# VH-VL binders against Rho guanine nucleotide exchange factor 33 (ARHGEF33): the designs that were tried, part 25

Target 1, 176 residues: Rho guanine nucleotide exchange factor 33 (ARHGEF33), of Homo sapiens (Human) (a8mvx0r265to440)
Amino acid sequence: KRQTVALELLESERKYVINISLILKIKATFQGSDGKRNSKERSLFPGSLRYLVQQHLDLLHALQERVLKWPRQGVLGDLFLKLTNDENNFLDYYVAYLRDLPECISLVHVVVLKEGDEEIKSDIYTLFFHIVQRIPEYLIHLQNVLKFTEQEHPDYYLLLVCVQRLRVFISHYTLL
Below, E stands for the ipSAE of ESMFold2; O stands for the ipSAE of OpenDDE; V2 stands for 0.75 times the mean of E and O plus 0.25 times the DockQ between their complexes.

## First folded at step 16 (VH-VL; framework fv_roledumab)

Design j6 (from j2 with heavy chain R56K, light chain L54R; at its last look DockQ between E and O 0.82; V2 from the best seeds 0.82)
Fold by OpenDDE, look of step 16:
Structure j6 (fold): chain C 176 residues (1-176), chain A 122 residues (1-122), chain B 107 residues (1-107)
Amino acid sequence: as target 1 above (176 residues)
Amino acid sequence: QVQLVESGGGVVQPGRSLRLSCTASGFTFSYYYMHWVRQAPAKGLEWVADISYDGKYKYYADSVKGRFTFSRDNSQDTLYLQLNSLRPEDTAVYYCARDSFYETGDDAFDIWGQGTMVTVSS
Amino acid sequence: AIRMTQSPSSFSASTGDRVTITCRASQDIDNYVAWYQQKSGKAPKFLIYAASTRQSGVPSRFSGSGSGTDFTLTINSLQSEDFATYYCQQYYSYPYTFGQGTRVEIT
């Protein structure tokens, strides 16, 4: 059961990362030849986006390795501790993302409406939302893993700390 | 082994159509963005098109937009490039390439096929 | 489209030489550049990102540097197998574009 929920987490992360990668591709479509658009285009997407996507990708690879080596290394908590520790700027960038998001949404609305591509607009919004909701999703996944982790298991304490940390973090940000 | 194998190239007259295929193996195909890049004889490389992992998003170079159609079948690990209204300037070796994003977070072409030659001549 | 201009177009070098290839972008593209090697009659091979992250199997003598508009591929101590054409590529914006290539020939 523990392995099953770990696999669910992995697959969730994979799907998530692949999906949010599309936003970078979309971003690249706006960064085209018109120098004038560059300043405006930078504002369409949060500055923290690339960093966050990279961090998620790194996590995905780490998770994949651990899950594939499950019988030998079925520990996940350390990965999330690393992701969310104070030495890692992930949560800070996430907060920055949340802070910038309203303005970005507004700008996307204006720019994309002018171009008449409602589908792209919708896609961008959806992707933005996925990023916002990812931390709460991590909490759910980690709680599920913890539920099937024995207290004597080396991952138990790690997961517990991660869950607590995420709960505290989420409690401070109402958008989550 | 990770590999891409192109097929479908040949000699055609202007205005005709050709369908290229690229078969992937050795990796989870559905995780990757994929590209077509072409190279005219004794010329440089030209990006042609890319397609998202699910085929939902497609981007084309202006030189081929409206004439070429990119598609993929993830169940068969295969890419397709439909070449319509071919022109002499479309003569090139066509490469399929894997986007490196899933690996590194950057959009290089980390895996290439051997290429398939398309010749458009009257 | 963003233009990538490589320099030089071609040059001769000897084994053991330090080789430098430059690519200039028509606008600021941060570090969104990749380098490729292509030998005659073969498909291109990915070498390295602008930020000097090499693909697995790429020798350490290859290095990438640069940001903004100017990028450099350096081959420290050219080997016999390094004689080829090299391309820079930007993935900052669509359409993705390549430099015109730099042919490194044996003296």
Scores: ipSAE 0.884, ipTM 0.939, lowest interface PAE 0.5, mean pLDDT 93
Fold by ESMFold2, look of step 16:
Structure j6 (fold): chain C 176 residues (1-176), chain A 122 residues (1-122), chain B 107 residues (1-107)
Amino acid sequence: as target 1 above (176 residues)
Amino acid sequence: QVQLVESGGGVVQPGRSLRLSCTASGFTFSYYYMHWVRQAPAKGLEWVADISYDGKYKYYADSVKGRFTFSRDNSQDTLYLQLNSLRPEDTAVYYCARDSFYETGDDAFDIWGQGTMVTVSS
Amino acid sequence: AIRMTQSPSSFSASTGDRVTITCRASQDIDNYVAWYQQKSGKAPKFLIYAASTRQSGVPSRFSGSGSGTDFTLTINSLQSEDFATYYCQQYYSYPYTFGQGTRVEIT
């Protein structure tokens, strides 16, 4: 059962990473434009975006290695401890993303409305929101893994710490 | 083990059409952006087009825009490039290439086919 | 479109030489640069991405450097299998573009 929930997390991360790769490609369509538009269009996307995407991809690769060769007492908590610890900048880059996002949304709205491409506008908003929601989604996934983790399991303490760190992060920032 | 195989090249008259295909094997095709890159005889490489993992987003080089159409069939692990209104300057080896994002986080080309030759001459 | 200008266009070298190939972008492209090796009649082979990160399985004698507009591929102690044409490529902006190539020939 525990492995089943871990596989759900892995599949969720794979779908997420593949989906957010679209936003980097969309960003590339706005780079290298006219010099005037370059300054405005450079700010259409949060500056932390490339770093965040790389961190999510690294997590995906780590989950693939861990979950697909799952031992009888498989551990996931260490991966998320590494991601959320104070020495890692991951959550700091999420804070930067959230701070930049309102301006990015307003600029996309203005630029895309002027161009008249409603489908690309909808896709950009969906992708921006998906990144916003990913930390709350990690919390839900880890809570589900914890639900099927006995208190004596080596992963129990690790998951408790991860869940608490994610709860604190979410409550401190308006991810809802 | 991981491979891309192009087909559909040939010799055609200017103004005619060809359909190229590229069959993938050894990896999960639907995770990757894919590209076409061409190389005229004894010349350098030219990016032609790419297509998103789901086929929704497509971008073309200006030299082929409006004449070439890129598509994919994820159920058959196959790419298609429809070449319409062909010109002598389209004469090239056409390579299918895999975007490396899923492997590296960067949009380089990590896997290439051996190419299929398209010759447009009158 | 972003122009990628390679230099030199060709040159002769001997086994054991240190070879340096440069690539200049027409605008700042951060580190969004890849390098490829192509032997006659073959498809290109992926060497370097992000200007300096070596692809798995690429010999350590290959190294890349640079950011912004100026990029370099260096082959330390050239081997007989390294005689080929080398291309830089930017993936910062559509359309993606290649340099014109640098052909490394045996003396």
Scores: ipSAE 0.757, ipTM 0.886, lowest interface PAE 1.1, mean pLDDT 88
ESMFold2 (binder alone), look of step 16: mean pLDDT 94; pTM 0.959

## First folded at step 17 (VH-VL; framework fv_roledumab)

Design ctl (from j4 with heavy chain W33S Y57S F101S Y102S; at its last look DockQ between E and O 0.05; V2 from the best seeds 0.00; counts 0 for: pae E 3.5 > 2, placed apart)
Fold by OpenDDE, look of step 17:
Structure ctl (fold): chain C 176 residues (1-176), chain A 122 residues (1-122), chain B 107 residues (1-107)
Amino acid sequence: as target 1 above (176 residues)
Amino acid sequence: QVQLVESGGGVVQPGRSLRLSCTASGFTFSYYSMHWVRQAPAKGLEWVADISYDGRSKYYADSVKGRFTFSRDNSQDTLYLQLNSLRPEDTAVYYCARDSSSETGDDAFDIWGQGTMVTVSS
Amino acid sequence: AIRMTQSPSSFSASTGDRVTITCRASQDIDNYVAWYQQKSGKAPKFLIYAASTLQSGVPSRFSGSGSGTDFTLTINSLQSEDFATYYCQQYYSYPYTFGQGTRVEIT
């Protein structure tokens, strides 16, 4: 059922936000302990992370409201159209994230290696990976919603466009 | 010496536009995200916007979203804040501030300019 | 938006006093808190980040503590140059927000 897959998307976003919270928690543990870094050394975490975090929080809230009001407005495509359009910086944040991620991974490796905490390193890498995989996950979820959406439904065209946009985006970035 | 110097403030009527500048010196400007923070007379501090080190990512406070535009020229070590559709409530000293994430890993503000005053009044 | 509530808004103290300023966040923000000092007619000065880490160059009489929702700035043995307004700030999520400020005045 269409509502069921919408709920799955919502729950996925909730779990994802929880993971984001975990990475912020981990990040917090490194704050204040790293001392002053070389000006050429960037953060262990991509600079775009803070932007992405906020975008996902906003998306989660929007999704919650839409799902709650599903009988009145069972439309999701507009949210993702807005998210993925050229006027929105969301995809730019992801591009920035992907760009900076290799360096961050390297820095994490060096710093965490010095501290001897392999578990934390693994956790950070796992969370970094989750963020990378989020766009493909959105594609899967939206395809599932589209699958149960009739052509006459107002969300049908919106979802089609979103799916296409995400496919194009994913095709341009090898890390995705 | 690390320094930020704001300019471009002045007195304008509501609905008008103003462009603020912030010139950085003493550090590699392109390595740092930057912020604008404003302070109304006899009031507290309000974060306005930030821009990533490469200028690709920006975020605005809701109070200025759609009206203010943040940009930077890394070749000139300069920040710009375009203030459009100005309102009386935009009256404040505007500070540019360096994001501390490149230094400490924290997204706080480690270096501040002296500020430039913007007054919006009819 | 996350609300940062400082207390008190203002108070008088004497040189040599131990001063404590508190800041409460409307939600758990871990240690994503910074403290600033602002003297009259001047720009804010960065004091503390990560709730408890002292910025380089800041006197050791300044200290920060707290995690989650409750945070404290402490000045041991207040000096004449410490009379100013102090602000807490969260950078946990957008929009970044400041406390309303605490003015430390001379008795």
Scores: ipSAE 0.664, ipTM 0.887, lowest interface PAE 1.0, mean pLDDT 92
Fold by ESMFold2, look of step 17:
Structure ctl (fold): chain C 176 residues (1-176), chain A 122 residues (1-122), chain B 107 residues (1-107)
Amino acid sequence: as target 1 above (176 residues)
Amino acid sequence: QVQLVESGGGVVQPGRSLRLSCTASGFTFSYYSMHWVRQAPAKGLEWVADISYDGRSKYYADSVKGRFTFSRDNSQDTLYLQLNSLRPEDTAVYYCARDSSSETGDDAFDIWGQGTMVTVSS
Amino acid sequence: AIRMTQSPSSFSASTGDRVTITCRASQDIDNYVAWYQQKSGKAPKFLIYAASTLQSGVPSRFSGSGSGTDFTLTINSLQSEDFATYYCQQYYSYPYTFGQGTRVEIT
């Protein structure tokens, strides 16, 4: 059952990465067919977004290696311990994302001027929503893995620490 | 480790065809746009082609348009460049390269393969 | 296509020297410029994007500047591993184009 909930976490990360690929669709919409640049697209997204996306892509790769090659005593907690470590900038970039997001939202109507661009606006809001919800979603997934992890399992303490760190982070940053 | 590995180069006569491959590892391939860049012996770099992350948009340098076709298979993390109607001036090392960032609109090439040599001579 | 013209085509220098390479675009390309280093027999190595932003892991002795049509790459204190050919590249619009290269050679 433990492997099953680990697979659910992996698949949710795959779906999440597909959803954040909306960035690429939005970028393509601002470029002309000849690839000419439009610098307004740079102002639309929080500056921390590049680093967050890279961290999520790296996590997906690590989860695929760990979960698809599920050893007898599969361990996941070390991957999330690395992300939540105080020396890792991941959560700091997430805070920066949340801080910058209201201004990015307000700029949607300034940057996206044509009436026919309603799909672009929808894609931008969808992207913003998925990123905001991802840390809470990790907490839910890790709690589920912990539920099916026996106290004697090498992953038990690692998952406990990860869950506690994510709960503390979420409680301090109850922002839109 | 992030890596790109080209293959499929060789020596062919003018008018013949080759197919180049580039295999990616160590990163989420389907997230990135990819490029081919070539370098003739003792010459500079020339951009050849671009393919979007999903393979739906493709762009070619004028020197190869109509003769080369770029494709990707995201299930196998592999790029393909079909080289048709080869000419002596196509003789070059062919590199595949990863687009450096999609998040800020920058399309510089941050990861390069080792290259594969294509020689077109009679 | 946007032409990128580098100067000089070669530059002789000693370790510790300050090296400046220029690149001129045939039209305004804002700051959509990248710089690459290529050692003999190797693939190019990415140094700088957006005219002045260093890629992570690139030594701080490298810097870039410019906007519009005129761009520079500077190596503040040349090291022995910096002897190579340097290319500028525009990614403002298709087709993406490179400068012809600048060889930095040992004196």
Scores: ipSAE 0.367, ipTM 0.764, lowest interface PAE 3.5, mean pLDDT 86
ESMFold2 (binder alone), look of step 17: mean pLDDT 92; pTM 0.936

Design k1 (from j4 with light chain D28G D30S; at its last fold request DockQ between E and O 0.79; V2 from the best seeds 0.85)
Fold by ESMFold2, fold request of step 18:
Structure k1 (fold): chain C 176 residues (1-176), chain A 122 residues (1-122), chain B 107 residues (1-107)
Amino acid sequence: as target 1 above (176 residues)
Amino acid sequence: QVQLVESGGGVVQPGRSLRLSCTASGFTFSYYWMHWVRQAPAKGLEWVADISYDGRYKYYADSVKGRFTFSRDNSQDTLYLQLNSLRPEDTAVYYCARDSFYETGDDAFDIWGQGTMVTVSS
Amino acid sequence: AIRMTQSPSSFSASTGDRVTITCRASQGISNYVAWYQQKSGKAPKFLIYAASTLQSGVPSRFSGSGSGTDFTLTINSLQSEDFATYYCQQYYSYPYTFGQGTRVEIT
């Protein structure tokens, strides 16, 4: 059952990463020197976006390697422990993303009104919030894996630490 | 074993239409954005268009916008490029190329087909 | 559109030479640069992305550097199979654009 829940996490991460590949393409439509946009509109996207997308992709590749060749005592907690460790900048870049996001959202309103493209506006918002919600979604996925992990399993305490770190991060983020 | 194979090139008169195909094998096609890149004889490379992994988003170079239509069929692992109102300047080898994002995180072109030649002349 | 200007357009070299090809963007593009090798009659081959990251399977004699507007491709010890045309390409902004190419020929 553990393998089934781990596969669901992998499939969720794959779908997520493939979907957010679009945000970098949309960004590329605004970065050129076309005659319609000024420097403020070029700040439509958080500065940490490219780094975060890369980290999500790296996690996807690590999950693919672990889950598709799932050993009898498969371990996932170490991957998320590394991402959430104080020595890793991953969560720091998420904080930077969240700090930039309100102004980015405001600028999207301005750009869409000028061009009248409500569908692209909705897609940009959806993608921005996918990235925001991915940390809470990781928490939910890890809690599900933990649910099917016996206390004697090598992954048990790794998962507990990861869950704790994600809950603390989400709490700080919500209280900010 | 990862392959892209273009087809549908040929010689046509100006103002005519042509449809190019590109068939993918050896990888999961629906994970990747795909591109067309062309190269006129004795000239450099020119990006033509791309299409999202699900076919919803399509971007075109200004030189082909309104004349070319990019589509994909993920059930057949196949790309299509409809070339309408062809001009002599469209004469080129047309390559399909895989976006490297899923592999690298960057939107470069990691897999290329062999190309198919389109010649537009009277 | 962002212009990518390569230098030189061509040059002659001998096996064992250190070869440097430069590429200049018409505006800042961070490190959104890829390099390709193309032999006559063949499709381009992917060498480098993110200005300096070597694609898997590419010989370590190839390297890339640069950020902003100025980029280089270096071949540390030219081999007989390296005589080809090399292209830089930016993927910072639509439309994606290539340099005009640099032919590396046998002396």
Scores: ipSAE 0.831, ipTM 0.908, lowest interface PAE 0.7, mean pLDDT 89
Fold by OpenDDE, fold request of step 18:
Structure k1 (fold): chain C 176 residues (1-176), chain A 122 residues (1-122), chain B 107 residues (1-107)
Amino acid sequence: as target 1 above (176 residues)
Amino acid sequence: QVQLVESGGGVVQPGRSLRLSCTASGFTFSYYWMHWVRQAPAKGLEWVADISYDGRYKYYADSVKGRFTFSRDNSQDTLYLQLNSLRPEDTAVYYCARDSFYETGDDAFDIWGQGTMVTVSS
Amino acid sequence: AIRMTQSPSSFSASTGDRVTITCRASQGISNYVAWYQQKSGKAPKFLIYAASTLQSGVPSRFSGSGSGTDFTLTINSLQSEDFATYYCQQYYSYPYTFGQGTRVEIT
């Protein structure tokens, strides 16, 4: 059951990362030689976006490798401890993302609607939302893995610490 | 083994149409954005178009916009490029290429096909 | 569109030489640059991404540097198999664009 839940986490991360690749492509359409476009791009997308996407991708690759080697190494907690470690800037960039998001949403509404592309606007909002919800999703996934982890298992303490860390983090931010 | 194989190239007259195909193997096709890049004889590389992993989003170079249509069939691991209203300046080797994002986090081209030659001449 | 200008267009070198190819972007593009090698009659080969990260499987004699507008591809010690045409590419904004290419020929 642990392996099944781990695989679900992996597939969730894969789907998530593939989806958010779109936001970078959309962002690239607003970048260019036009100074006006550059100004719009800076306002439409949080500055922390690229960093966060890269971190998620790195996590995906790490998860993939770990799940493939599950019979030998059925441990996931260390990956999330690293991700959420104070020495890692992931959570800081995530907070920055949340900070910038309201303004970005407002500007997307004005700029994208003016261009008459409702579908793109909808997709941008959806992707913004998915990024916000990803930390809570990690909590859910890790809790599920922990549920099927014996106390004596080497991953138990790691997962427990991660779950507690994420709970504390989420409790400090109302947007989560 | 990761591989892309193009087909459908040939010699056509100006104003005619041609349909190129690219078949992927050795990787999960639906995880990747895909591209077409072309190269005129003795010239450099020119980006033509890309398509999202699900085919919902397509971007084109201005030189082909309105004339070329990019599509994909994930069930068959195949890309398609419909070339309409062909011009002599469209003469080139057409490469399909895999976007490297899934592998590297950057939107470069990590896998290329061997290319298929399209010649537009009177 | 962002223009990528490579220099030089072509040059001759010998095995063992240190080779440097430059690419200049028409505007700031951070590190959104890739480099490719293309041998005659073959498809391009992926060498470098993010301006300075070597693609897996590429020899360590290849290196990339630069940020903003000026980028460089370096071959520390040219090997016989390295005679080819090299291209820089930006993926900062649509449309994606390539440099004109640099042909490295045998002296």
Scores: ipSAE 0.918, ipTM 0.954, lowest interface PAE 0.4, mean pLDDT 94
ESMFold2, look of step 17: ipSAE 0.803; ipTM 0.898
ESMFold2 (binder alone), look of step 17: mean pLDDT 95; pTM 0.960
OpenDDE, look of step 17: ipSAE 0.880; ipTM 0.940
ESMFold2, fold request of step 18: ipSAE 0.821, 0.823; ipTM 0.902, 0.903
ESMFold2 (binder alone), fold request of step 18: mean pLDDT 94, 94, 95; pTM 0.959, 0.957, 0.960
OpenDDE, fold request of step 18: ipSAE 0.916, 0.916; ipTM 0.952, 0.952

Design k2 (from j4 with heavy chain F101W; at its last look DockQ between E and O 0.76; V2 from the best seeds 0.80)
Fold by ESMFold2, look of step 17:
Structure k2 (fold): chain C 176 residues (1-176), chain A 122 residues (1-122), chain B 107 residues (1-107)
Amino acid sequence: as target 1 above (176 residues)
Amino acid sequence: QVQLVESGGGVVQPGRSLRLSCTASGFTFSYYWMHWVRQAPAKGLEWVADISYDGRYKYYADSVKGRFTFSRDNSQDTLYLQLNSLRPEDTAVYYCARDSWYETGDDAFDIWGQGTMVTVSS
Amino acid sequence: AIRMTQSPSSFSASTGDRVTITCRASQDIDNYVAWYQQKSGKAPKFLIYAASTLQSGVPSRFSGSGSGTDFTLTINSLQSEDFATYYCQQYYSYPYTFGQGTRVEIT
């Protein structure tokens, strides 16, 4: 049923948002010395990270309100339409994240290895990659909601647009 | 509604141990990082430690590292702070506080307990 | 560790006054600043995060501003319940640190 798949999306977003809180706390263990250590002001973490995390959190809160108060004709597509709209910077910040990530990975490899903290290094890589994979995961969730959405349902068209936008984004950046 | 309640404070001699507890209610405890913050009599606030939502990561202020141990039991919605090798300078009101990240995306402290007093004296 | 220096350490004010408290960080901390109010014998109360964002339920007479190293808390038209000690706090890097406090007293 459609409600069940919508609840799965909500729980997936909640788990995702809670898990990525760790990367910001790990970042805080390294902040405070970055800006004064070298003239290049290199960063261990992508600059768009904080903005992306806030957008994911805002989505979670909107999903909580919508899905927990699920009416018979509940609509989800408008939330993802707003998120993927050209007026919203969300996907542009994901592009910036993907562009910055290779350098960040190389710096973490060097800096963390010098400090001898292999467990934290593994967690950083896992969390970096989890953020990369979240857009493909949204596509899967929305396709599942669409699967149980009748053509006459007000959400049908909204979901189709969202799915198409996510497919285009994924294909452009070869996240397959 | 949303509430944190500390307990386990008292008067102890230097070198002894004490265990503080903090019980949460009115929110889903396992979603949140949690903190301890202390305040010596007539002094300002000092951050002591935090613990991740799942208990895997813990960070300590240098003044307590190696002596204090932070833990949580998510099945009982309870935090614990084990205070070992207590010193007179550890005398303070100890507050537990909820990290606001899940609510705001920022690591401020949005919910505080009433505090429990720890006095370390001969 | 990042030092947070508040000024003034205390001052006297009357109901209706506009009050400004300054907090200076020892390095650039972006907007990773929170403000708290503490009345005698009570736990701190959360007011502001991200330097300028009011927590839900906080009166609109409170406002925050700043980025980088210099931050301000402003109380527009001080009320009788606003006489308290105010703390800034940075959460940019571990260890998290508070300012020494600013006590707002009745004239």
Scores: ipSAE 0.728, ipTM 0.876, lowest interface PAE 1.3, mean pLDDT 88
Fold by OpenDDE, look of step 17:
Structure k2 (fold): chain C 176 residues (1-176), chain A 122 residues (1-122), chain B 107 residues (1-107)
Amino acid sequence: as target 1 above (176 residues)
Amino acid sequence: QVQLVESGGGVVQPGRSLRLSCTASGFTFSYYWMHWVRQAPAKGLEWVADISYDGRYKYYADSVKGRFTFSRDNSQDTLYLQLNSLRPEDTAVYYCARDSWYETGDDAFDIWGQGTMVTVSS
Amino acid sequence: AIRMTQSPSSFSASTGDRVTITCRASQDIDNYVAWYQQKSGKAPKFLIYAASTLQSGVPSRFSGSGSGTDFTLTINSLQSEDFATYYCQQYYSYPYTFGQGTRVEIT
């Protein structure tokens, strides 16, 4: 059922967004009150992180509104078209995130080792990874929704374009 | 209606313990980080502690570290703050507050309880 | 900890006045600032986050501005219900900290 798959997407996004809230809190612990800590914090976390997280949160709210108030002809494709279009910087920031991530991982390793908290380290890595994998996950979810969308449905071509766009994007980045 | 209700405050002697509770209603409790903020009489606001949505992460102000313990029960929509080794300077109205992150993307406090008074005096 | 210095501590104003409260952070905290209103004997009320975004349900006469170290809360045309104590708060880093508060009193 199309609605069921849409709900799965919503719940996936909710879980994802709630989880990544942790990375911002952890980030706040490293920012400190001195310039040295601030410098370290900037190195530990990609500069695009805040923007990306906000975009995911906004998407979650939009999805929630759309899915929970699901009309008989529910539409989701427009949300993802907006997210991934050229007017939106989401994908650009995502690319920036990917570029910064290797260095951040390296620095997290060094800094967290000094702090002696392996759990935090593990969580940071896990969260970094979740952000990386989120675009591929969107593709999977949208393909599933599309699978249960009739060609005559207003969402069909929107979803189709989104799926194609995401496929092209993913194909350009080996980390995905 | 979104609501937070604190309880457990009272008058105690220095060195004693209290357990505060905060019951949430009107929202999905497990989606939110939660905070305790206190206010001494005729003084300003002081952040005390926060706890992650799942209770795995807890952060404390230096003034309460080692003495206060924050916990939550998501099945009961309830926060707990165990106050140990209480000092006169801990005298304050204690507010539980919801982190606004899930709503706004920012770590402010969007919902507050009415507070419970804790008085520590000999 | 990041210090939030709020000014003034108190002042008197009249209904209809334009009121400005300032908060200065001890370091650059970008826009990680919130503002609250607290009336006597009541819990704080959430007004503004991200330095300049008005919380839903808050009157439009309230506005926030600033980035970096200097932040401002403005009340355009003060109303009778606006006489209260206002607090700024930073959530840039732990521990979260508040300004000392600004009491807005009736002239």
Scores: ipSAE 0.891, ipTM 0.943, lowest interface PAE 0.5, mean pLDDT 93
ESMFold2 (binder alone), look of step 17: mean pLDDT 94; pTM 0.959

